# Miniprotein binders against BTB/POZ domain-containing protein 19 (BTBD19), part 2

Target 1, 291 residues: BTB/POZ domain-containing protein 19 (BTBD19), of Homo sapiens (Human) (c9jj37)
Amino acid sequence: MEPLGLVVHGKAEPFSAALRSLVNNPRYSDVCFVVGQERQEVFAHRCLLACRCNFFQRLLGTEPGPGVPSPVVLSTVPTEAFLAVLEFLYTNSVKLYRHSVLEVLTAAVEYGLEELRELCLQFVVKVLDVDLVCEALQVAVTFGLGQLQERCVAFIEAHSQEALRTRGFLELSAAALLPLLRSDKLCVDEAELVRAARSWARVGAAVLERPVAEVAAPVVKELRLALLAPAELSALEEQNRQEPLIPVEQIVEAWKCHALRRGDEARGAPCRRRRGTLPREHHRFLDLSFK

## First folded at step 11 (miniprotein)

Design M19 (from S15 with A10I R50E)
Fold by ESMFold2-Fast, scan of step 11:
Structure M19 (fold): chain B 291 residues (1-291), chain A 81 residues (1-81)
Amino acid sequence: as target 1 above (291 residues)
Amino acid sequence: SKIVFIRIWIWRHSPERIIRYAWEEAREYAEEGYEVWIFIYGGTEEELREIFEALKELLEKAGLKVRIEIKDGTIWIEARE
């Protein structure tokens, strides 16, 4: 309230280093977290967590009753990611690594740490690779991170064949897969994309305990079956009889495009080619215009 | 008091599977004297409402004290005996 007061600052580095020494230090700690599947004990300070993070303020604000606070179990966050969060809260700085940044980003979103979230987003964009991009896309779609979503889609468009063979691809939600299947820039042939979609649906069916066709239903309309050669369509039809994936009507519409020598996107048999579409003889009879 | 924090992602899980997992975890930990915090992320408003109604009913019928709310696309559950 002093009108003529002057705010002066000490050096940031010694102040930050002193607070860093308190991270996971049982000395002066008043809360113990049991973190991750490895059940690692992590010691922390309620006042520092609560003043820096509204989530921890709410979580730790409840009186534990008579006696000392019992451990707080955080079973679903990896220990390395949690320690990175603590480092940031104590020091306003953090070391980010490719192998852990998506988990740190997830924790930042969970705990409402907007600045840490932004720092993680900047880092993820710069270190995107084939092994990370589908997992990053899923995080982006789950939390509505539009800029990250666009960057991940663009990366997958440029590295389609490799990205579609990753575990991360098989674990994508239908909502995250849809933007990829709608992309004209996807550098993959339609026959390979159909195989990738079947693998994706098989994994999803096992996890969700639902039929393959039911899991695939939200996305299969995006498959451009009219681009497949007659022999490929015949093989798909036989596979579909053995393991249903695609409505029979959709396959019939693709055959009609061959018979009538026309493509009609409006009739559920889209024929527009992708960047990775391999030429086939019948393509000369279809309107394969890009948007 | 003992506290457990559990996160559940909606993608790659049916609503029925999520409801069952959340119910089992909340019940078991609450029976052991934990204050249970469950956060369910993602999904459509319709999916979240379905999961919300089912879990509220199940957890209350188990005799647990439950606070459940939907905020910013997330279901927040606090449960204890």
Scores: ipSAE 0.217, ipTM 0.661, lowest interface PAE 4.5, mean pLDDT 83

Design M2 (from S15 with I3L E47L)
Fold by ESMFold2-Fast, scan of step 11:
Structure M2 (fold): chain B 291 residues (1-291), chain A 81 residues (1-81)
Amino acid sequence: as target 1 above (291 residues)
Amino acid sequence: SKLVFIRIWAWRHSPERIIRYAWEEAREYAEEGYEVWIFIYGGTEELLRRIFEALKELLEKAGLKVRIEIKDGTIWIEARE
């Protein structure tokens, strides 16, 4: 019945420095990764990777064959991001940068590295800006990272006009764009949002090799066309004739709201104002809740 | 054995390009003696099912030993000779 042993710790930095020296060091290495499009060789240690990461344990197998390292090709992972993962696995610490953190986060999720994932999430939230937020939203939606998704949506809601003009916005999946188009807090006017959706659909059409209207189909129903003035609807209808984006029926429904001088309260969303909606005379007849 | 791991983002390519790319990569690497792991992320259920059916048929007809599964919005492929 002796008292329980006391856990004591040595200095972290010398320990981390020693292990960091093994990252991408052929000395004692028993696996060679070929990483990125440039096919950069990265040397590593199977026992450490397998011990620290269940993904690598499964990927590398249980029998290392001590005399012959087999190559492992990771052509779709940026070399910088993979080196950051190795640094974390070897030292339990990593230097994160704005420009690479989303790729490190992606790798952490992919490899099941929960602590590295959390550290990357904390960093991303701190460094969110107009240029990063749409790419961060895409990662969040793809991997079901609910907390990051909420933070990115909130940032875009507050900085909508600038965010909609970024390349990251144009590259969003329909699944990532949908939460934005459903937001009442989006600080952008509906006329600008329609223009942004058209630009998004054009880029998507080129990338996905499909017609603009087909690419836009999953998201266009979220556009609140009833908020547009008659002159704006007329202009949209003419542009839609030249480059189909929105079903004609959806434009017709918006015209009915003007003709009847009443919003479709049963549908709710098509007549609901957003935070950035500019006042128009006909808004008096759409939704009395937003007086 | 030699290993290769490939990540594909489903929303960044047409279904035809995803199928062709995954097919070409799996075939070429498997022919060189690699065990091939391909993960396709971020597709709708309809899109992933279409890709799954096409790739399963193509990879099996190539004589490869293939495991392919759809789970949580992701297609996982393991192919080898």
Scores: ipSAE 0.634, ipTM 0.879, lowest interface PAE 1.4, mean pLDDT 86

Design M20 (from S15 with A10S E16D)
Fold by ESMFold2-Fast, scan of step 11:
Structure M20 (fold): chain B 291 residues (1-291), chain A 81 residues (1-81)
Amino acid sequence: as target 1 above (291 residues)
Amino acid sequence: SKIVFIRIWSWRHSPDRIIRYAWEEAREYAEEGYEVWIFIYGGTEEELRRIFEALKELLEKAGLKVRIEIKDGTIWIEARE
């Protein structure tokens, strides 16, 4: 019996190793990138970039003649992340690290590299920790990466107190902070969450050159002030006089919940309990989680 | 044939600082013969629109032949020779 035709493959590793040797290799290079704040020269090959990436095909396909084209400057891309992108384009494989994966993910999104994007997303989810999660959430919100956003929110819900104390938390955009403040599963007491929001707004105020209250305005409506005891609410009101964070009317709405012994004001502050909400006497007469 | 890509994360800087930085980069690199691509990411739609309008006015006033547009929640600036 004679055999039918078969598709056979050579060993992948030697093939990939040969192509990997061309990454940042001036031999046969025909394009030079200047990458990162250090302005590191990175040599590449137009045919490989254009064949593997439509973004580079559009960028590099019309240069006339042989020779090394004029440099492409990528001053805001870390060199390590760009080299990882090149490794993937040349070999269809990449070594990912916790410290650089978010920048590789960002580049994959920018250059339209769908497969690299998915690989980075899978890696980020596996290496999520308290120090990385807020930065990962920011990337997810910025690029509309819904699955990563959900995984980051879930991690923060499970590690709320630790995550809220990180630099990454303080550097979140209002858009990225908002889903956290809307979470009923956030394992932190409302008094602590108000303090965390104030710290976040202070850092944002310094960076954005705006008043604390203005920076906080998009997110403070999510703070559930009706959950605070009268003494806590009084303390917040006094601090708010010294450093405005929350509109006076929102504090007034919380006081109305205490006076009326109900949380069903049409325009009042939310009163739903979070996972981390500590019990208080007045909670027995609020609709804390009825549904 | 020379090109520069600049990424700006809008939530990390005031709108005025973003506008100033983007304008300075577009002008400087365009004067040196670079094709300039600036990507401004993040922020609310309102914040992005405000940055876009301010940059569009500045770029048009300067007499540089530049294209600015909003694509998929991002501001793209292309400086033409």
Scores: ipSAE 0.447, ipTM 0.768, lowest interface PAE 2.2, mean pLDDT 83

Design M21 (from S15 with R12L W23L)
Fold by ESMFold2-Fast, scan of step 11:
Formats: structure tokens, C-alpha cells, sequence
Structure M21 (fold): chain B 291 residues (1-291), chain A 81 residues (1-81)
């Protein structure tokens, strides 16, 4: 016969408060972290970190030190994010903020903290806005967070004009930008999207120390140049001569659509319209269907 | 022993800059007795391959004991003297 046990709980609040008091407290501490660019000392307890996190268990071992622990330097982790991780490990609760949640999420992924990762994902989705969404998309693509990626793409589709003008947009990787450029649901006109792609490539060129055309190469094929009017294509050609962005061959294909008065129906791009596509005279000759 | 963890976002820097930064950090911290862990996240398969090959050669040439691997699209480096 199995024993008839019943799980009963003490009050959570006093228990949590007692453990929270040990966060960054040198009392009984046996490891010191030096965190962030400011090199902030953060005191912790190896037994609490190791039993709650396999990453720290592997790194910190089980042997007691002389009472003055050797430093663990986390120079690229913001202090606020690391303190949030410690709060979660000590108390099983954490206060999340819009300005720091992506760094807390990154640390949760790095340290293999699956529950903290899920809590951060839920929070990001709830506080998603124009200023956060592109940075959140980049984190999602970097770590393969498919549900967050889908939610960020959907948000950008609904708020395209505003999102494309953010710093976060300009700092997207080509891998993160591609799903956006492939979307029929973007509420922007193609002329504006071409300008956004050029700005993105220009910033990327400066950061990556590469030519604008080289930075743009992985993504420019998704630009639907056949949607542009002849005057817009002419202006694009002139700008392209001064600052190469798009292969000349791709612009030639767009002119062929005008000359033949027909899009290539076998290719969804470059002829499919987006939700934000503004009407142009030549559009009557193209297959502009979208969902 | 002393440990340092360094995170690098591959899409925000040229491969050449990532290689230079990682090499400099690994040498300086290893000289001071640290075990150096560097995580390079993101980047294309081609970029990561280039970074991996260059860092393996340069870190070994610098006289460091190095373990380097690519796992889940991330370059993991452990270096020490």
C-alpha cells in the first residue's frame, strides 16, 4: 500500500523574502561575480546557483573555497540583467522590465534556464511595441525562438511604417530581415521599403566594414521592383549608380515587366503586391494577388 | 580559478573585427590567469566557418590551450594559457 501523503505549504512570502535577502549579499557568499562594463561586484552562493542551474553547477564545482571567492567576470552582461537572473534562482520569481527583458532572456538562454526563458517570452509578447519589436525579432532569430519570431513578424506587419524607422530595424541581421521582406502582409509601399532597405544596408556597411551592395546582397532579391512606376525605377537607377545597392540585372528585370506589360506569374516576387502597396497605372498588367 | 565570459553578436561586427577582439580578450585575460570563455552568437554559416578557422589558428599560435567548437549556430571558445 502506497502512503497517503499530502503536500502542504508554508507561507511563500516570508520564505521568498528570506532568500531574496541573500541576493548580492556577502553573508555566506562563496563566489564573486564582476558584472557589466562598470565591473560591478555581485556576491552569490554556489550551493544555490548550482542546485538551480546546471550551467553554474558545471562552472562553480562543489568544493568550498577559503571564504574569499575568486572572481567570475561577466563583462558583456548588464548588471541589471544578471541581478534579475539571481533573483529568479534564489526566489523562483523575478520582476521584469521592458528595457531589460531581452538581456534577461538572453542570459536565461545562455544559462539553460528554461522556465525563466518562458517567463521572459510571455512578458516580451505582452509589452511588444514599435521600439522593442525589431530587437525582440533579432533575439528570436538568433536563438531559434519560433513563437516569438512569429509574434514579432505579425506586429511588424501591422505597424510596418513605424517599425522600419527604428534603430532596432537598422541593426537587424539579414537572417532576421528576410522574413519581413518575404511578407505579403507588410503595410508599406515598395518605394518606402526600398528606402528602408538602403538605410539598413548603409548602417550595416558602416558597422560591418563592408560595401553597401555586399551587405544588401542576401536580401535585395526580395524587393519587388516591378511594383515601382517607371519614374521611380529611373530614380532608383540613378541612386544605384551613386551608391550601389541592387544588382543592375534585377532593375533590368523590373523594366522587362513594364516593356512586356506582364509579370512573371511563376514567381510570386517581384510582382506580388503587399498590404501597403499603393496603386500605380502599370499594376493592371501584373498579377498582384495576395491573401 | 578565475573565469571570464565574453558574449559577441556576430551580425553587429565584421568577421575581421570579431577575430581581432576575441584574440585580444583571450590573450589579455589568459595572461592574468583566467579561464576565458567566448560565445559568438549568430552570423551566417560562412561567417562562422571563417571566424572558427581564423581563431583556432591564431589562438594556438598565441600559445594558448584552446577548445573551440560550433554548436547550435554558436562558436564556443575555451582558452587558457
Amino acid sequence: as target 1 above (291 residues)
Amino acid sequence: SKIVFIRIWAWLHSPERIIRYALEEAREYAEEGYEVWIFIYGGTEEELRRIFEALKELLEKAGLKVRIEIKDGTIWIEARE
Scores: ipSAE 0.589, ipTM 0.864, lowest interface PAE 1.7, mean pLDDT 86

Design M22 (from S15 with R12F E25D)
Fold by ESMFold2-Fast, scan of step 11:
Structure M22 (fold): chain B 291 residues (1-291), chain A 81 residues (1-81)
Amino acid sequence: as target 1 above (291 residues)
Amino acid sequence: SKIVFIRIWAWFHSPERIIRYAWEDAREYAEEGYEVWIFIYGGTEEELRRIFEALKELLEKAGLKVRIEIKDGTIWIEARE
């Protein structure tokens, strides 16, 4: 078996342009998608979709039989994101934008488009900013995209104060918030982090129609209350009486650290300083254990 | 034939509200003759299990045929005979 021959290539751009002309082109189309809230009709070609994407192959190409051909309704996918997916499937190239890349990434994961997923990941990390990073973190945690999660956490660590005040932060799941609250590198003081957690829990409580304390329960154990000065703990107790957020027992444990002048004997995680922790006099004894 | 895909993000809505809205949408489309596919993403394992079990029970009792995929899994809900 000795294959003789040389593979030669035509110009890529004219070939790509010709295939791109078929995207959302009713001429020669054999499937119609109804996409987004606006119910936009998008025309496509079953052979190209099935050839390029196993998801569409199973959906469109492998179930022959009598039936009305289309429409396929994608009511929850933005039209712009779906058109980007089609551009990629037809041309093996795509134009990505900051405002739509997370939706294109979501579609790539949903449709099993591994190369498009990787291209979107590379673009997201390149265009990360304060306004995008929390939404990107949520997508990363949702789909188990570990490298993107690490890059988003690192960005938030470097820009903590600004990131914690965004709408994206307020809309984070407890699962996405936990890596942030476990980070020693957050450049934010614990008093401000407690306020951010309360705001997050308030927004979640309104959306989920549950008490603030119930929404906060999965994450509040990560708040390092022993880092707070006595006056700050007293103020927190007063606020906690008016709007419950933190179990009383957790505040009591912080007071014990002050009274006994020692850190948490259960490995010190609730007492460990963060990069943004402002110095307080009592911090000198948190690393000590008294018998 | 007619097909509809419904994507549900589970982290910013109560499980009860997700179940209600997904059931209402799935029922309406299925009654119009659509093949219904539901994709559920986010939430805790326990929340996703609760949503799945509730939707499965509601859809089976109504005799509706729906495909539900949760994160890495895909499960058919079959209409009763």
Scores: ipSAE 0.512, ipTM 0.787, lowest interface PAE 1.9, mean pLDDT 84

Design M23 (from S15 with H13F R50E)
Fold by ESMFold2-Fast, scan of step 11:
Structure M23 (fold): chain B 291 residues (1-291), chain A 81 residues (1-81)
Amino acid sequence: as target 1 above (291 residues)
Amino acid sequence: SKIVFIRIWAWRFSPERIIRYAWEEAREYAEEGYEVWIFIYGGTEEELREIFEALKELLEKAGLKVRIEIKDGTIWIEARE
């Protein structure tokens, strides 16, 4: 009778350490990457890259013959992120840091490294804070990472005022900003949200070399101007004359909500309260029309 | 042969700046004998199509053989001499 086979393992750390020693090591290297703005040479081993990553297999498998090794230039990939990818491919482990994890996540998505992507996603969620969340949201929206998008939106909903004042918020694309402006759970008053949107549009206008109103056009319809008090609408109208942000017609519709005090009119305009909406006297007319 | 991969984030620049940057990079690397791959991520479908058309015309007029694909809101550009 044949005995049952047993799987036995050597010690993981010495094995991992030996392979880690080959990362960016010219010993037995057969490919050289030139990485980042620094143009840092990074030495690697085609057999390890190709067996661990289909992207590298397709890239490196097209050099069948012997010859002078040609460099692969990755000028727009941060060197730290690329080295983290190599560490993972060689050792099946990686040290992740708050300051670089979004770049490692980006590389994992680009190279089709599903397990590294998942590890980065889990790490990002654990280290989410006010300063990181908008940058994480942008990465999620850019690459269609739905679960990360939902977690970032939920974090911003819970920490709205602080998050809206970050550099990361000002640098969001319109596509990444839209889910936030559509959220009923956003814990911020509409007057503050309008101010945040204007700041966002100003930064975008400088970056995209477009007028403020043009940059804001895809998102401004989500602003619930009917929630603003008459004094706030008057101030917005004056500011809009000096620096156009919102179509005059949208401000007019908000004034009609106040002037006509009609439930059917209020329901046609964006008038739904958010979690952070401060009560105003005219809100009673919006509530009376809601079935 | 020599290969370069260039990543561009569409939401961080105007379409005109993206076109200029991608054109300059493709031209310079191709002159040095590189096969150039440019990946443009993000942006609206409309913006990406504008960039696609402009880059294709510029690269082909310069005598470069160009392969450009738009997929999932991303432009993949391969420029070969």
Scores: ipSAE 0.609, ipTM 0.844, lowest interface PAE 1.3, mean pLDDT 84

Design M24 (from S15 with H13W)
Fold by ESMFold2-Fast, scan of step 11:
Structure M24 (fold): chain B 291 residues (1-291), chain A 81 residues (1-81)
Amino acid sequence: as target 1 above (291 residues)
Amino acid sequence: SKIVFIRIWAWRWSPERIIRYAWEEAREYAEEGYEVWIFIYGGTEEELRRIFEALKELLEKAGLKVRIEIKDGTIWIEARE
């Protein structure tokens, strides 16, 4: 029988501090990144990157170079986010900030850093506020981060009026906006939601260089026009003639609900109230329940 | 070897703008000996298909070898063997 072996450790902090000193340090560096719009040089060590990250292992290869390392250009990655990634790879720890965490999360997803991704997700959830939530939702939808998407949607449901007025809301993709427009829990009246959708479509039209109606087409079917009072529908119809947003047929279907005093459930048009829907007399004959 | 990674958010610009930007950047870097990786995030499958088909045509016409992975929004451009 061999004597019992025991794993013993030196002090963690001096070890981590020594490795942290190598982050962006040209001493012993064998690869140079050119990062961000500012074209900041960031020095790194291929062996540390490759052993800690399969993405870098594949990209950097195994070729030793005695000369100055050839540049790897990351012009679309903010320097602060890349330095945070390096800190994590070298020390297994990172300091996260509200203003940069979504970019660090994006980099973690891109580089396949699962533990850093989870740490960023935990941090984002803790610092969610009205100004951050739509931007966080966009990242979640883009990368299929289901848990973050659910947490962002829930936050927006609870703070709908404030969230709809943010720049982040106006910059949402149609794919990220759809879950919000499908929510029964939005604390906003349908008349206000129609106005928010029009503002969103106007901003998107300018950015995408497309007509407002084309930008809105993927999402307008989720607007519950049957919840609007006759005067509101008349106003919307007039606005729609001046700036097309909603197909005329969709407005016609809403008028049919008023005329028939019934919701159009068979055609899948949502007639259900949202949490923030203001009462209107005609709501008494709409199907406001689901099971 | 020299490498460049270009990240594009598909919902931020029209497909035509994305194609022009990506083509200009990719050609410029590839001509200077860079291996070019383009990552396009978001957008509809139809938009991505249109973007990649147009980029492939333009880049191959310029004499570059291109590999495309539509599902992940990835395009890889090889300047030489």
Scores: ipSAE 0.590, ipTM 0.821, lowest interface PAE 1.2, mean pLDDT 84

Design M25 (from S15 with S14T R17M)
Fold by ESMFold2-Fast, scan of step 11:
Structure M25 (fold): chain B 291 residues (1-291), chain A 81 residues (1-81)
Amino acid sequence: as target 1 above (291 residues)
Amino acid sequence: SKIVFIRIWAWRHTPEMIIRYAWEEAREYAEEGYEVWIFIYGGTEEELRRIFEALKELLEKAGLKVRIEIKDGTIWIEARE
């Protein structure tokens, strides 16, 4: 015997299964979304959306009437990602996939779904690979997701050469690229990093219809040109005349490091070694560990 | 009423291209009777402010009612007849 007012629960699985059956089900639906570029109709229930999500509560209101929106067009949201959001709202569970999780994460942030956002973040970290990490970094930087940003940077630091060759890398914003270029732990040689930055700037220049040098301007100061051998600096200077990428003054500063053969002025300057930096003879003058 | 949500990633385009795209999409949907919401993500605060001011001016000149909400560092613009 228990005190008066005992709370008891039914089985969770049948309850969740019943609610899942309502996802994209026109039966009892009272709102229609048109989702993705394919214009897929997705049927939903205002009461479930509004009670589970403040964004939809504000959007759909609390009272029926001619002011209730129908259809609601979400042309830039992939259908699969939106269906995952509905699954979560209806059942408090969701099946996440590597190929769609960043879009589900984006939707969770956009709709203010804190718990779904956290679940997506946990999943992304577990499935990070070379092909996903730069796209995940971009999402993290865009939405200020600091912990995901740190995990993506760490992954790229450990898998630098492969990551720098991905489409995701070429499509990074300058803001997302900066943390990588500032990293002493990046396992890539500076000559390769300069080539990667030029490729990145070329792609950005084509997309933004701006000169390569203008696209590169926010990030090129992070390139540690003093680490390059004289032959590499000479080659960069010639290439820079044909396709401007780096201010001439920055190349001149690197040459001064070679001419002065001193490590003293290197403190705080962009000439510190990275984990992937290959030894060069002149490094003896820039870093005391080489002497 | 009918509603449309348009998401734009700012770092993928120039401010001028974003303003043009957002304006053309908003105008087309508004002409079909839609209430238009535009979400712009990424870009610098200065770029987003410039996009916002230009788009607000264009929407007001077109006679569209503009409802503006700044949330989570992103500019939200609601345009409706």
Scores: ipSAE 0.568, ipTM 0.820, lowest interface PAE 1.4, mean pLDDT 84

Design M26 (from S15 with R17Y W23F)
Fold by ESMFold2-Fast, scan of step 11:
Structure M26 (fold): chain B 291 residues (1-291), chain A 81 residues (1-81)
Amino acid sequence: as target 1 above (291 residues)
Amino acid sequence: SKIVFIRIWAWRHSPEYIIRYAFEEAREYAEEGYEVWIFIYGGTEEELRRIFEALKELLEKAGLKVRIEIKDGTIWIEARE
């Protein structure tokens, strides 16, 4: 057997510091990125990007072209997130912040940076709070990040009332909202959830330029209207006349539970209590457990 | 050569808007000598297929050299003159 040489290492910090000095340094650059809505110039090195990241290898090609470095426009990524990506590629380390980590995570997924993605996921879970959780859920659902999705859903289940009032909640896709509306563990009353769904649909309607009812259609069937008291159903029906959200047939089914004083015909999700469901007199007739 | 990379979130806009926006961005940047990369994320399988078919037709009709692919819930577009 041939003897192997001994591998020895220099100090990591001076090496990393030297490479970090190359980030956004025009003196040694051979590519210029124009990043974010502010169109910030960011200088980089094709060899470092290409050898560390297959996305950039493919994006930049093999030839830089004659003359000055050609610009690469990245108008849809925030400058801070892009600089964090560069720091990681150059030094194999990155400083993560709560306010920017989701954008860094998005860039890591987009550029195929598996290790950075995992580091961002671990950080997001540790700094998860009411203001961040819905935005984190959206990223998880969009990119199929199952473990992050589970952690976000669990957080929202425990902090439902607060989470439903956030901007992040209002901006959720129907696909991201569905797991929440299907949850029996959601700690919120159905009357409040209906109001939250209407607010969500209004914001979506404005953004998508579609009627409120069309935006709500994929999710509204998950609302458990049979849990609402007669006065609440009456109010919902009146509001639905002014601003359609829920099919009239779904409201009718809830009224049948009251009129017939039974839940056997409305069995399934529409009559099942959530963890946050407040007791109502008619729940007795839906065969729901009150103990 | 010049490169532009554009990210689009499918759930934040109608399919009609996404098609129009992506087409115009690709056409305008390609006319200025850019190689255009567009990634469209999210949306249902049906929405993405509709966007894919429309953009493929519009970009080819505009005389652009286009490579477009749907993979794992994402539309990947590469266009140039």
Scores: ipSAE 0.628, ipTM 0.877, lowest interface PAE 1.5, mean pLDDT 86

Design M27 (from S15 with R17L E32D)
Fold by ESMFold2-Fast, scan of step 11:
Structure M27 (fold): chain B 291 residues (1-291), chain A 81 residues (1-81)
Amino acid sequence: as target 1 above (291 residues)
Amino acid sequence: SKIVFIRIWAWRHSPELIIRYAWEEAREYAEDGYEVWIFIYGGTEEELRRIFEALKELLEKAGLKVRIEIKDGTIWIEARE
């Protein structure tokens, strides 16, 4: 009988604990990161980073610095998130927290850490709540994380009124807001949704230094103005005169639905009721075609 | 070598402010001997393209090379003197 090679293992826990002790430890360190707005020094080991992560291999190169490790400045990464990345690279395990997981997920995507990305996605879905969901939606849309996007949209559909009042909602990009405004399952009346969109556009206008109407332009087409009663539509028209948000043509199309006593989705004007739409008398004729 | 990594969220500020602040920060670090990496995320393809082209022009005019990566990594300028 010829012997076959056999893989045998030492104890995992002491091995991981030894490597974990090197995280942010100047002992044997050969690179220093300056992390976050607080400019926190974080000590690391080039061989471990480069071996475990192609991004760091590319970033750090192979040339050793003279004496003291050269600084790498990561001013936009929170210190806690960077330390979590290092913990994962050194030990193949990480402790995730609700308050930092989106930043760890962002770093994992940025550094090309596929396994850490998946672990963060699983954790985010598990701890999703009203305060986190819009921020999670923004990350999902930014990085094309389709499954997380679907889970966030579904959560917002189930908790619409609460979610739309959050700071995270006001800070959404137009691209992240669009899937919400396209949802028939959104549990909010259209009059309230118009008010939420106006608040969102005001905040965006201040941040982006653009007029409210320009910020709103990519998303206002999704507002279903035909669902508004004549008095509500008249009030919106007056508000629009004082603070432009919606193209006059879109308001005209809504009045046309009232005048003709029928909906007209054939022209791309949405008039379908949402889950949260409050009944109005004119809704009975929105299902009628022009013929 | 000294390295700085600058992350930009394209939807959070006007393109003009992003270009100005990113350029000012990149120039300051590059003059101090840093290798500069810039990653730009979010925004529309048009906004990202505009920011990239403006920064590239400013960097080339100043004789500096800076790594600028758009979300999917399709455009990259290597930063070295």
Scores: ipSAE 0.430, ipTM 0.745, lowest interface PAE 2.3, mean pLDDT 83

